# Designs tried in a protein design chat: VH-VL binders against Gas vesicle protein F (gvpF). Part 6

Target 1, 213 residues: Gas vesicle protein F (gvpF), of Haloferax mediterranei (q02231)
Amino acid sequence: MSDNLYTYGVIEQEDIELEIDGVAGAERVYTVDYRTLSAVVSDIDTTDPERTDEDVQVHNTVLQHVLEYDGGRTVVPMSFGMAFKNGRTLKGVMRGARRALRSALNDIEGTVELGVKIITSSEGGVSHDAIRADIGDRLSELSINETENDLFSDRLVVNKSYLVARDRRDDFDAAIDTIEEEYGDELTVQYTGPWAPYNFVDIHIGADQQRGR
Short names: E, the ipSAE of ESMFold2; O, the ipSAE of OpenDDE; V2, 0.75 times the mean of E and O plus 0.25 times the DockQ between their complexes.

## First folded at step 1 (VH-VL)

Design d12 (framework fv_dupilumab; at its last look DockQ between E and O 0.02; V2 from the best seeds 0.00; counts 0 for: pae E 20.6 > 2, grease 18.903 > 18.9, placed apart)
Fold by OpenDDE, look of step 2:
Structure d12 (fold): chain C 213 residues (1-213), chain A 126 residues (1-126), chain B 112 residues (1-112)
Amino acid sequence: as target 1 above (213 residues)
Amino acid sequence: EVQLVESGGGLEQPGGSLRLSCAGSGFTFSKYAMTWVRQAPGKGLEWVSSISGSGYSTYYADSVKGRFTISRDNSKNTLYLQMNSLRAEDTAVYYCAKVGYDFWSGYPHYYYMDVWGQGTTVTVSS
Amino acid sequence: DIVMTQSPLSLPVTPGEPASISCRSSQSLLYSNGYNYLDWYLQKSGQSPQLLIYLGSNRASGVPDRFSGSGSGTDFTLKISRVEAEDVGFYYCMQALQTPRTFGQGTKLEIK
């Protein structure tokens, strides 16, 4: 069996071993440590895993599991397909990216990312500006940070990503429920997450750091 | 037809300032993020800055942070780039681009530049 | 920053022949949603850039089907099945995974 490691993300140093499905049929997800960091990994027989819908979902499921496991933890997500030749190589990459990873962890400590889209069901009714202002104000108050995305449809009045403290998640959920209750006849809310805070982290893993793959 | 027209380029000395404008037409301006991309003479493309539809979110390249400010006036369908403390290396053709979105990509959201202006030339020289 | 590396930088092609441009990223552009955050742009001589491919393999509106994007993770390829004279210009890949957005060096496609 190969020593290759598939990597899902990086967390604060913690010994985790989960008997869950991993990418490419792995049955165990665990951590590899480098100082104060832990990479969430599973064994894999290749450094170039094939992209499949199934494994993409598995990747997401593992990240979600780690994110929510035992009260939750801060997770810097890694893109699909990040596999390394062995633990030594992975640790080398973590060493090279340590500063960036630490910075990212600090920035998103205790937080999750949530997505919100508000879509009008019909033309007319409450103006888009009024809706945007009201909903925006409510959700901004409950968030640490936010990013506005494209309003790619005339019926899309809100499209944002929010960085929310985990301890405020319930408040945010409640706000969404209230919005749905108040505007439910006119609007559809697409509420997604929790996600690892992808839009709020700056991840850098250079080509030179991956040459050992 | 979606159109973007840049203006405001010119010759400026190092340390000087310029303000670029980009007028959008043919689409609901406020619905789309906008981007500035520049190209130095004989060089490749360099992303400079982006701004969300509402103007709430702004993004900058490290090379221009603290010197350039991206903004927009949606009532005028206009994107701006205020350039202060200009340097010789800022010499380039500056393009504004409309951001598109593929709603099938899901979350997190994805942006691409589907329409570009003709560009406006900025020359910084002593 | 994510470094984008294109190859070749110069690509002379005979009309009617296929062309292939490689783009590599310093880190994977395949996100957990299953999409590769990579675009291809073309800048014809004396013109502004134009979008060719987005999300790795999606052809932009109005782009001929002779253009195709493929690849995943860190390795991507733009292919032109039959090069035409109008395809002359500079091709750029761009990662859209994170800010700052970063372009490849550009590939100059010329007719032999």
Scores: ipSAE 0.000, ipTM 0.486, lowest interface PAE 13.5, mean pLDDT 89
Fold by ESMFold2, look of step 2:
Structure d12 (fold): chain C 213 residues (1-213), chain A 126 residues (1-126), chain B 112 residues (1-112)
Amino acid sequence: as target 1 above (213 residues)
Amino acid sequence: EVQLVESGGGLEQPGGSLRLSCAGSGFTFSKYAMTWVRQAPGKGLEWVSSISGSGYSTYYADSVKGRFTISRDNSKNTLYLQMNSLRAEDTAVYYCAKVGYDFWSGYPHYYYMDVWGQGTTVTVSS
Amino acid sequence: DIVMTQSPLSLPVTPGEPASISCRSSQSLLYSNGYNYLDWYLQKSGQSPQLLIYLGSNRASGVPDRFSGSGSGTDFTLKISRVEAEDVGFYYCMQALQTPRTFGQGTKLEIK
């Protein structure tokens, strides 16, 4: 059997084993420990997995399960495609990134990422700034942090990711409901999550280290 | 009592830099968007820059894009304007202003500047 | 950019008489929620600007009843029913509909 490990993310040390679908047809997701950290992994027969839409969805679904499993936990997500020859190699990478991984876990402790897109019912730019300012400030009070994402459409007036404490989720949900009631048919809110906080961690292990080799 | 106090103005040469500060008190600073407005000597008002309550959404007049940076530190209740590559036409009194609105009322969203600071003077000359 | 044009630019008034200031925008300021994104500010000599009227017609807190705003779309008016000596200063309209936010040139209200 191959010793290769596909890595989804990093958590505080915890023994987890889930019988769920994993990348490249894996049927089990489990943890590999390195001191106070655990990597969430599955077995894989390559170190260069194919990037298909299906497996990207599986990767994200695994992270969501871990994020919420058994009362939930803080998850530092990894980009798709981080596979290692064996547990020793994986632990070596964790050792080299230990400070960055610990810092990331601390920065996002007890949080989730929520996505908000606001789409106007009519094409054009009338009042986009007013909508952005109003909705942005209302949601910003309920979050720890936020990032702006690309505005790739004339109708897309807000595209933000929010870092939200788990115990503030109900308040955030209520604010979204209030915004939808207030604006009625003038806009559509696309509200997604919870996600592991991809946009609020600055860790890229494996992806950058192995691209140029 | 809601108060805004600007500081950091002064005399600078073209190409130089200044950092303006605006200290807020008497309100929950992080709840409100903030704005810089300037007024050249003997002239009218000109909007310069705005920032959301959290600090992640920022907006700039074309005349200052790439040269000025608005920011805030909500732990210190302070708004900033970093002014680089100064030009003679940047000479003005700079006001900070608090944007007002009622978060929970269900009334239409709105931006208006309900509280203004006293202003700080920036002079750019050789 | 939305251009805001005020008239008159200088307005001498006898105390106790009415005054009227016009503001015209190059584009409609009426948003789909039914509100006009037009504010009025007063700047007295040596002072910071102060908000008078927001959303076209709403008086800000503490502003006397003699001030009123009217108009819609592209044409707006600030009225003072009986001018008092303390009303002297520069009046500015501002549009808040889009970036960049833009002011009119100002109207100097003065006692003649």
Scores: ipSAE 0.000, ipTM 0.410, lowest interface PAE 20.6, mean pLDDT 83
Fold by ESMFold2-Fast, scan of step 1:
Formats: sequence, C-alpha cells, structure tokens
Structure d12 (fold): chain C 213 residues (1-213), chain A 126 residues (1-126), chain B 112 residues (1-112)
Amino acid sequence: as target 1 above (213 residues)
Amino acid sequence: EVQLVESGGGLEQPGGSLRLSCAGSGFTFSKYAMTWVRQAPGKGLEWVSSISGSGYSTYYADSVKGRFTISRDNSKNTLYLQMNSLRAEDTAVYYCAKVGYDFWSGYPHYYYMDVWGQGTTVTVSS
Amino acid sequence: DIVMTQSPLSLPVTPGEPASISCRSSQSLLYSNGYNYLDWYLQKSGQSPQLLIYLGSNRASGVPDRFSGSGSGTDFTLKISRVEAEDVGFYYCMQALQTPRTFGQGTKLEIK
C-alpha cells in the first residue's frame, strides 16, 4: 500500500472522491483537509514521480476534472511533481503556505483559464497586426486578465491565456465561435480549457521541472 | 528594453566563495524561468543551473551540485548564484539568461534562451 | 543526459557562399506537441550568445532570412544561404527537451 500523497492542487475545504486516472498509475483522486483548505491528492508509491509526458497530461486532466466537477470550484494548481510521504507532512506544508494559498484562492475565485492560439496562413505583417488587434480587443473585453505566451512560429499571430469569470465563459465561447466564422479559412483557432488558472497564480507550490528548465 | 546585467565576478582562491547577481529589467521578471550558463576560457557553453519563475524549483549540473545555490528575489528583479567551495575548473564567464515559455495542454512548456546578459568573469586561482 | 554533437567544428567560408552546420542528438528531440526542442545560438567574438533559431526552424526576432533551421528527431541543420562578414563567430546547438540543457561543442565560422 502506498502512503505517499501526490498533490495536484488546493481548493476551499470540500470532500471530493473521484475514481479517475491519476499520476503514477493512481486510480483515485480525493481530498485531504487542513482547516479551511483541502489538498487534491492521489496515493502513489514514491515521493519522486517520474515526469513523463503522459503523467503531466494526467495531472492537468485531474485538475480540469476537479475544476468542473459538480458545478465547479476555484482551484489553485500545483506544478507537476509535488509528493509528500504522508498526510502529516502535507498538512505541515499547507500550514506554512496558508497565507499564500488563501490569497491565491481569493484572487482567482470563480475564474478559469482559457488558452487561445491564432494561426494564420498569411506571412505578411499588415494582416497579422489587424487580426491581432481585432481578436485581442474582442477577447480582452470578456476577460478579467490576460497574459501573453511566446509567439514561437511566424504563423502564430496570437498566443494568450485569459482569466475568465465562470459566468462569462459562455460569452467567451460565443466570441471564439464568431471569430472562427468571420475569418473562415484565413486562420485556425486553437481554443483550450477550462484550466485551473496556472498563469494567474503567484505561488507555484510544487516541482515544475518540465521540458528544458 | 529587455535587459539582464550580471555582477559579482572576480578572482578567488580554491575553496573560496563568490555570489553572482543578475538584474533584470524591461519584462515581468517573476513570470520567467532563469538560468546560469558558463563558458571556460577558449571552451564552449555549459549549462550550470536553472530556477523556476516562483523560485520554488531549482536544478543544477552535476559538476556544481552541493556547491552552488541558485535563488531569486522577484521583488528586486534579481537572480543570484551563490558559489561555494570554488575549484580551478569553475573559472569561466558566467551568463544569466531568460527562458521562453508557452502554455499548451494546460501546462507551461519551457523553450529557448531569448535574452542573455553580458556575463561576469570568475577566476579561481591561487 | 542528451549528448549534442556538431560538425564541422571549423568552417572557413568565402563571403557570399552558402554554409551548413550539422547537429545530432543522442535521442529524439521531437515532443508530443509536434515540435523539435532544438535551438541555435550565435556567439560573436567578445560578445554574449544570442538566439538565432528556436524550436528547430523558427527565426528569432531580427534574424535575417538568410539563416534557416531544419531537421527533426535527432538530425538538425543550420544553413546560411549567403555568408556575410558579420556572421563570423561560434554557432551552438542546444536541446531544450530535458534537464540538463546540453549544448553542442560549437562550430567556428571564419571568413577565408
């Protein structure tokens, strides 16, 4: 029996148990309480899980499921790899980070992160600037905050993460649909989420070694 | 203008210590992972250490593990490298660099080193 | 650790002629997102390294179109279509797929 706790994120105190795939072959995701907080965890057999592409995707899928389960909740995500030898150790870490965790939960309350990538067939500057301004203005109006990810391809015109209130999600989805219809074959929209708001949390409690750090 | 400026290099004896600093400006410092890369005289580039944007996760080359400590103060936009138990083979120009990133499939991915400082020279000699 | 191997190590070129540098990795740099985590850097004499090409084939901001990167998996090439005097320096490939980040040994491009 594994006693180690892999930790995906932190939520307001709530009792959750899901029979879903977890990191390192875990088949259960549940909560461990500390006062007004609950850590989202799985039982694993090591405190140093291997950082594989598969397990990173599982980690984020677990966070997405918790974020949306039973009407949804605010989730402070942890970076991949945070594992503790037992519940006492985990609660000690939560005690030490309590102020930061409470602050983060308050700051992102009722929000989700949405990813938007806009890829165009045009290699010209004028078209890219116009598309960037138009789409940027539409999506910014529907979001609380935004951050830019790197433009790693000449065809990538927009690469942004948006912090969106849950009650504005339908409006945001509709705006994406409208953009796709209006631009047609001129661009491709890669729209992802909802995600726990990783890009909008100042605390990164957890190991975050992934691809070139 | 995005810039990185290193300082703290100098001449030290084997077994000594030095603390390098790297001051960032023109970008949101806390958002980006930072790295130290060194270059011995007449040799190629060697990665030394990296630190996540929050400062929580740190990584070291085997040659410096246990002797060097990377840290950052995001309120001062400054990256540090504490170098203890210096050896002659640590003689090099030390560069700090900013790491690019992307958010894909719900997780950040770290890429290239897009901005480099001018370097600071460390010489370990008796 | 992923080992990066460059060839040639020394590349004398006549101005206006093309140049080509090879980089080989000990394991695939192709990630599940479809990108090759291979970058090229240029270090001119007395200067810091500068980013030239990232993710296999993308030119960094301000890099002339005479520079191009190609390849996938374990074999990569940096090409300069028409070498100019300002292109002299050391060229390094680097893998960004996993820690530790590792560089090739460097290629010195010189004008004949």
Scores: ipSAE 0.016, ipTM 0.590, lowest interface PAE 6.1, mean pLDDT 85
ESMFold2 (binder alone), look of step 2: mean pLDDT 90; pTM 0.930

Design e01 (framework fv_bepranemab)
Fold by ESMFold2-Fast, scan of step 1:
Structure e01 (fold): chain C 213 residues (1-213), chain A 122 residues (1-122), chain B 112 residues (1-112)
Amino acid sequence: as target 1 above (213 residues)
Amino acid sequence: EVQLQESGPGLVKPSETLSLTCTVSGGSISSYYIAWIRQPPGKGLEWMGTIYYSGSTNYNTAVQSRVTISVDTSKNQFSLKLSSVTAADTAVYYCARGRYFDWLLKGYFDYWGQGTMVTVSS
Amino acid sequence: DIVMTQTPLSLSVTPGQPASISCRSSQSLLHSDGKTYLEWYLQKPGQSPQLLIYEVSNRFSGVPDRFSGSGSGTDFTLKISRVEAEDVGVYYCMQSIQLPYTFGQGTKLEIK
């Protein structure tokens, strides 16, 4: 039991403890404070957890739980694999990144990330372009920002993440419902989230220099 | 241990709406999707639809005009409503948990409910 | 829709003997991430389906090593090296690369 700390993300200072599954077999998620910030962590037995599909899903699930727990909060997510030897090391990293973390929290305050994937049975490039433009326009006007993800299938027309104000979530949900109703059999919409806004935060945590060759 | 449990009326009259509920216990639903799959007596499996934590749904075209799936995240419950039922809708109805990773369309159903038999008869 | 076709529709096996079930898809199940999204399920008499194998060849937790999956593209095989009485049931393949999710018609395994 070395009590290494796996870190999922950072929030405004708050005392949270959840008895939920964590990365690397952890069974508890809790907070470690540093001044006005709290890191969301689990105890693990290594500083180099294996990146498995299962644990990536757990990482994302923990962030969703924290994002929505007890009325919700702003969460700055960390990339999978951030583990620290002890609380002192973690607090040192938070101290070094304090300005960036505060800026990120301010920038994403009151927002969530929503994922939209659209798969079409329509044939031809013109059909895909028309669907992409129509749906893109509708969803862009309801969001603060958007990021395009890779199109990994010929039938995947849209793969985007949207940054949406929490008070515009109902409008966004309604737009998705309308798109599903109007297009019917022409497309399948996979609408996921809310997520901590991973695709809208660029935080460099850790060493400023290359550690490898 | 993750468990899914279906519940519903068992007997529904033709032309009425079938309503089923799936309750999930022992595990998280926030990074999963729940599917409804049915099996008529002596026949194979038919996927009816899927719902994500966000409330977004995907339906099989064969039942799309009659089916609605919804989620109540506060109760960890998922509901299936199927309108205008006929004898052809007589089947065992299952709910099953699907996993996804990094926004991908990966669908394998790791845990299934025990199923609930629905008979459509006057 | 992707059509999944299984052969044979039924087979009877003496305990301890091997069994083989084939599944063919109407199009490739290979994703650009290098993975192939093909699963196998077993439905024992009176029970719900249970996951045996995912991504062609990966055994789900608790599944005995006598079960193995192989294949690529559109042609897949489930093998049981030594059939036991508890393996009786209907086996289904499923594709999960795209919606709608589709199952094969099933293969019934019986003991002689």
Scores: ipSAE 0.000, ipTM 0.464, lowest interface PAE 13.7, mean pLDDT 83

Design e02 (framework fv_bepranemab)
Fold by ESMFold2-Fast, scan of step 1:
Structure e02 (fold): chain C 213 residues (1-213), chain A 121 residues (1-121), chain B 112 residues (1-112)
Amino acid sequence: as target 1 above (213 residues)
Amino acid sequence: EVQLQESGPGLVKPSETLSLTCTVSGGSISSYYIAWIRQPPGKGLEWMGTIYYSGSTNYNTAVQSRVTISVDTSKNQFSLKLSSVTAADTAVYYCARDRIAAAGKYYFDYWGQGTMVTVSS
Amino acid sequence: DIVMTQTPLSLSVTPGQPASISCRSSQSLLHSDGKTYLEWYLQKPGQSPQLLIYEVSNRFSGVPDRFSGSGSGTDFTLKISRVEAEDVGVYYCMQSIQLPYTFGQGTKLEIK
């Protein structure tokens, strides 16, 4: 009865099979092809998997496995809960979403999401504006796109997600190291990633197609 | 200084109750919080529950209906019972001491060696 | 429940080189008391987990200074400035701000 397909994300056509834990007790993650695209799926016994925190972590972990597997690839992540009755239904939905999926893949091709927070030892003022401009300019030059996250503290100068080409990751890492060295104890740099690019893609297969940033 | 040691049967049949003991040496358990954490083979860590030496407990909702943690202050022992076990309960089971900071923080500073429990017929 | 996610899932490092492990929580770990309840644990092969870092950036007793933690809100990093052979194992982040306490899925560190 495990013929329903849970969908984690979409990649460029590639044949992948991993024996790892999947959503709803699945023990295998594999690909279902549709033309130049492959959906990353698991067999599950329901089209309405319960949104448990454990399964949300599994969903995120599967996407991370696919992102990192065999040297890495571009992954368009799906929000938790997309499940289809069978391969025919999934391929039909992918047909309808093909243009949006292709556009999303092209927008994020060969990239990863990196998170950067900059915290200062002082609160507000001219020094914050100067620091924000300097660091912002350096990191923007090394990224394809960026989004601002909320500044939840007076000492938080930068809170951004960056979309960075994989082949520019070493340059980005070096820029972070340089910023840490030059500013010393004036700043704390909080640098995370690589993440699947959730902040640069928001695709709903079978619903109205949207791109969120 | 403080040492924790788990002990248990090693093998439990499906549908039976798993019973494990954690023995504390090197100090009184007065004011201790002891947690049970498990790790299925090749998987990550899952907190199961915590008990204060007075007998007050908190359980992970995922196992709440099947788990009971108790304390025997006369023996410096904490026990975990998990009923209706299945193959999914196969794991290494650890006991660990929580340290309660003045601000109500909890972290696991001392861990037992772990005891392997296999659920099989 | 708070979901903890780590990246990378594994990394191989030449001895003496730095390593960086990231952790993201599904909601903020900042408590109204001003503290952020995020810990890092290391599990060496065949051993029980051991505490490395608590409250994001505080090294536990006996932990070498080559280990450092940073982060705020939902995003956290563990850095090892110069990896040594004894650092091999699986690293876990954990939140203790609310019940149930939850761990990340782990990051395996290996030597090249």
Scores: ipSAE 0.012, ipTM 0.638, lowest interface PAE 8.6, mean pLDDT 85

Design e03 (framework fv_bepranemab)
Fold by ESMFold2-Fast, scan of step 1:
Structure e03 (fold): chain C 213 residues (1-213), chain A 121 residues (1-121), chain B 112 residues (1-112)
Amino acid sequence: as target 1 above (213 residues)
Amino acid sequence: EVQLQESGPGLVKPSETLSLTCTVSGGSISSYYIAWIRQPPGKGLEWMGTIYYSGSTNYNTAVQSRVTISVDTSKNQFSLKLSSVTAADTAVYYCARVKRGYSYGWYFDLWGQGTMVTVSS
Amino acid sequence: DIVMTQTPLSLSVTPGQPASISCRSSQSLLHSDGKTYLEWYLQKPGQSPQLLIYEVSNRFSGVPDRFSGSGSGTDFTLKISRVEAEDVGVYYCMQSIQLPYTFGQGTKLEIK
């Protein structure tokens, strides 16, 4: 390719082209195939795009567009700043990372990330351990994987991200509703998503480290 | 009821300075912070800067080198000047009154109707 | 700067049904004073934005009780319990904990 390729993420092989804003003033997001994988890219005129807050938001927005487009798909998100000189270089990096990318896609295939925070209103009325066990068990049963986030408040009982199969999401939503109804005024449930699965993917493509990005 | 109303040139040429005015009516501005927020056609909202009626300002770093906000308390008016404009500055420009919550945070509780600015030769 | 990201980018809702919009910040919006500085705005077609919710969950004066906000730290939700035709528009979250103040990219709510 003659143009540099900014890379947002990787999906299962699929031909996608969106006329939306991209990083560094790009106006198109599309896919570049490598075997069973497609990289989500934009054409840019540099391999070292300036990290601006506007472009970080654009990067995140592109990932949400791809995640939600035409019924949705599994997306392995990349950190901001991955840009390659041409398609040959990108495909070379994809080749080197193929096993890690395939593993990540398989681990998160057909899933979304959902955020759950549980805050107690109790001043000694309920057991944090009992609530954590009860809610944890219910939600874990409906999810493929989970990760714990920091408890930044004494009243915060649960702060987790869940990896949930798309076809199980209605069940997960129903469980949240049931928890809210059963605990009533004793708990506040903060439920967010669907997010690209940032908390379940830790993929380093070699070019990112080489560029000091 | 307090009202905010923007006025501007409608059309401005590339490289020139855009000048906008926000007129406050129906109340005193002595405790007001006024913000300028813009919205390019079909795009989202971008905060540009805020001024306190005393003249103290804060600017978005993205436009800081080109933007100046000022106040004329005798006319109950706030103005925004944006220098060296390009097509990227084409937007609806709003002024909005800024209120503190009951602590540090800020929110925009009253907005003008907006004024469309097109940058074109 | 704090980056604000919203999901979904758009949703279509039958009148009377609920709607939920999420907002995520790149860092915590919790201030040392114990308050979280997150606001929600609605921009109806052809109109100026209007404040719906401030400090995560406080409805602004005149905002119907069908609107509610929740969230903490980095993750926030705006819920509409029963969507009405007048609720059509683009919803924006905003953080006001630090300069520059930043908005999410917006969520478009449409009626089916």
Scores: ipSAE 0.000, ipTM 0.552, lowest interface PAE 13.7, mean pLDDT 84

Design e04 (framework fv_bepranemab)
Fold by ESMFold2-Fast, scan of step 1:
Structure e04 (fold): chain C 213 residues (1-213), chain A 124 residues (1-124), chain B 112 residues (1-112)
Amino acid sequence: as target 1 above (213 residues)
Amino acid sequence: EVQLQESGPGLVKPSETLSLTCTVSGGSISSYYIAWIRQPPGKGLEWMGTIYYSGSTNYNTAVQSRVTISVDTSKNQFSLKLSSVTAADTAVYYCARGSPYTKLWYGSYYFDYWGQGTMVTVSS
Amino acid sequence: DIVMTQTPLSLSVTPGQPASISCRSSQSLLHSDGKTYLEWYLQKPGQSPQLLIYEVSNRFSGVPDRFSGSGSGTDFTLKISRVEAEDVGVYYCMQSIQLPYTFGQGTKLEIK
């Protein structure tokens, strides 16, 4: 009861318990229910956990475990550092954020985040604008949403994350294969995932109540 | 062929200092780095620190206050000392050779050869 | 410090089928010198890690050509074109652009 609850993310109501490493030396990850929602949590001894690289990696690893566990589920990921004094406080925060959490879950339900980078080869001879239009049209048709990431190189033509329905992943994979075959040596396609949909969730839950925020 | 061999105690008591040695044979240590990397049972890899043959070191901030790496170039031996050990320090400890990415020494390198590892249990 | 995240955490593959492992860094691994400092390591059961790939896509000596690496900036992939029984183990990505050097959490590859 007095133990603080570190919160990794929120899912549709489900009873999950994993004996895996958690933030701040926790050795258990489990769920705390609030109506149709469950928060993914660990017991920790502080409401202000130190942001270490080790614990950020643990936070991300816990989210990946929950995303993949027992056939998979939709997870609304929380940023590192969300910790609450007790279950009552956490449920109060979930109550206040219920509409935003339900909206986020609905928006990303049954989806995965896929990363696509496209680099022009040393052969050249293709317009960047033409590539963006052609490939953008193909992949946008197969996705729910997309976001642009930084271009690190003059040769990097596309750097996007796509939110794709799980039942359309095979279609998306096939489109990537087709693009690789049609462009051949003109382009290199770098395709990654599935990822937790960090790029498609933007909600703030109780941040003002955190010590040190 | 390059070989690295770790040696040290299998058991060490809490609060004591862990001392490990890595012996390199079959290759030059000049222009290379030697790193110590550990792995708790059933868990992932954690880089602890690296030494250049000149004695220059870099440490992971997570262990920096407790770790010391040293080199004896006359014996091609590298040592790791970790003070104030706890059960959390129970792990397989590896030494690995770091090959620099460039002919100029800039401190970036990949680990091309690894020792077999030595298991260290912290228990009374 | 740079955080490395891998997906999937576990993968079961039928022999002869391809496998793909992804790695994402919290910051770009591209250096101003034009190089990207990303490695892949394999740890077979009961053995030490071994280097598979360095600088994103360069196979280390003795590594079969069925292993290939690709990626840029923050997103990287290791592919095995046709998985063999000897490929079982845990795969780790690692960045060496910035101290402290950091590994991904690992991806366990098993045979169905």
Scores: ipSAE 0.000, ipTM 0.545, lowest interface PAE 14.5, mean pLDDT 84

Design e05 (framework fv_bepranemab)
Fold by ESMFold2-Fast, scan of step 1:
Structure e05 (fold): chain C 213 residues (1-213), chain A 123 residues (1-123), chain B 112 residues (1-112)
Amino acid sequence: as target 1 above (213 residues)
Amino acid sequence: EVQLQESGPGLVKPSETLSLTCTVSGGSISSYYIAWIRQPPGKGLEWMGTIYYSGSTNYNTAVQSRVTISVDTSKNQFSLKLSSVTAADTAVYYCARTKYYDILTGWRYFDYWGQGTMVTVSS
Amino acid sequence: DIVMTQTPLSLSVTPGQPASISCRSSQSLLHSDGKTYLEWYLQKPGQSPQLLIYEVSNRFSGVPDRFSGSGSGTDFTLKISRVEAEDVGVYYCMQSIQLPYTFGQGTKLEIK
């Protein structure tokens, strides 16, 4: 049989089953338990799913659904491509990573990731630096941590991810609104999320455990 | 599974405001942008604007003085209002989803489109 | 604004034969991030546009492999290796590197 387990992320033990699109044409997302942990998985036909832009987005959408489903929960996201031959292999990997997974869950408990991109009609220069400093100061005060992403456009002044406590989300939203009102047509703010904290958690699962033999 | 559906009046009088709604179902909207694109009969496609679920907008400069796009996240609905309409605004109006979660990809394409709604501006 | 120009404006093809559509932009669509922001859409008669190709050469989900995109900078091509009746419609290229997003004027593909 070709049923393998694609793994999106790990949560505190909970029984979840969602009839939503998954990676590699999967139509169901559910949980596989290991003690105090549950892996969020789909059944797929291969341990080496092709990294397509569409499936990367599906992976992220699944994690967002799990993050917000039924009142929400803490999710340790896995990077795209983690697939295991069967449940025994997956549970073995979770056993080996249990300490790291529990530490990650504790570290990100009650937080979400918010993305902020700022596009301006002005080309590079002192005005861009001033905008970065002003907006950076305002948003940094409302976040636990932040990271910079690639500036992939000459007009893209800010591309950052912020780790924000869930109970500070409304404050962060209000700050974005205020920035948009004050700068008006000088810039466009693209504000995304909430996401599972991709940029603030990095869990390695042993390569020798990722594949059945 | 993701569906977008436009709705609104098929006839609008000159000088009035055109108001259209796009309803999204079958998928999460929080990681995507919704765009409005129009097509006059027998002509090509014109992008009018894009909105993110937070309310952030980008408008085509050709219509920006007359266009407003808004979102109601509780209903998964996006609205387009175009003021002071003329016969030149007669078109099929589409809403379409764009991908903007770009930690890994950075793509900016319209992946799913509504069926379109025909709007005629006439007295 | 970036201007997108398609050639030809229309073509008629016998089923099973190849078709080729060109798209030129008034400035480079290559971004400093290394990506080229060029898409192709198909609008079948009476239907909404549908995405065929993104970033010059990547097929969107469900798009048959008889469709291929190529090009760089300002000059792009969409090829259909063996045209089928279901491929009839108007093809549009689009740039998404710069606001406002702009489309080519369209190429109508008809069967002989």
Scores: ipSAE 0.000, ipTM 0.448, lowest interface PAE 12.8, mean pLDDT 82

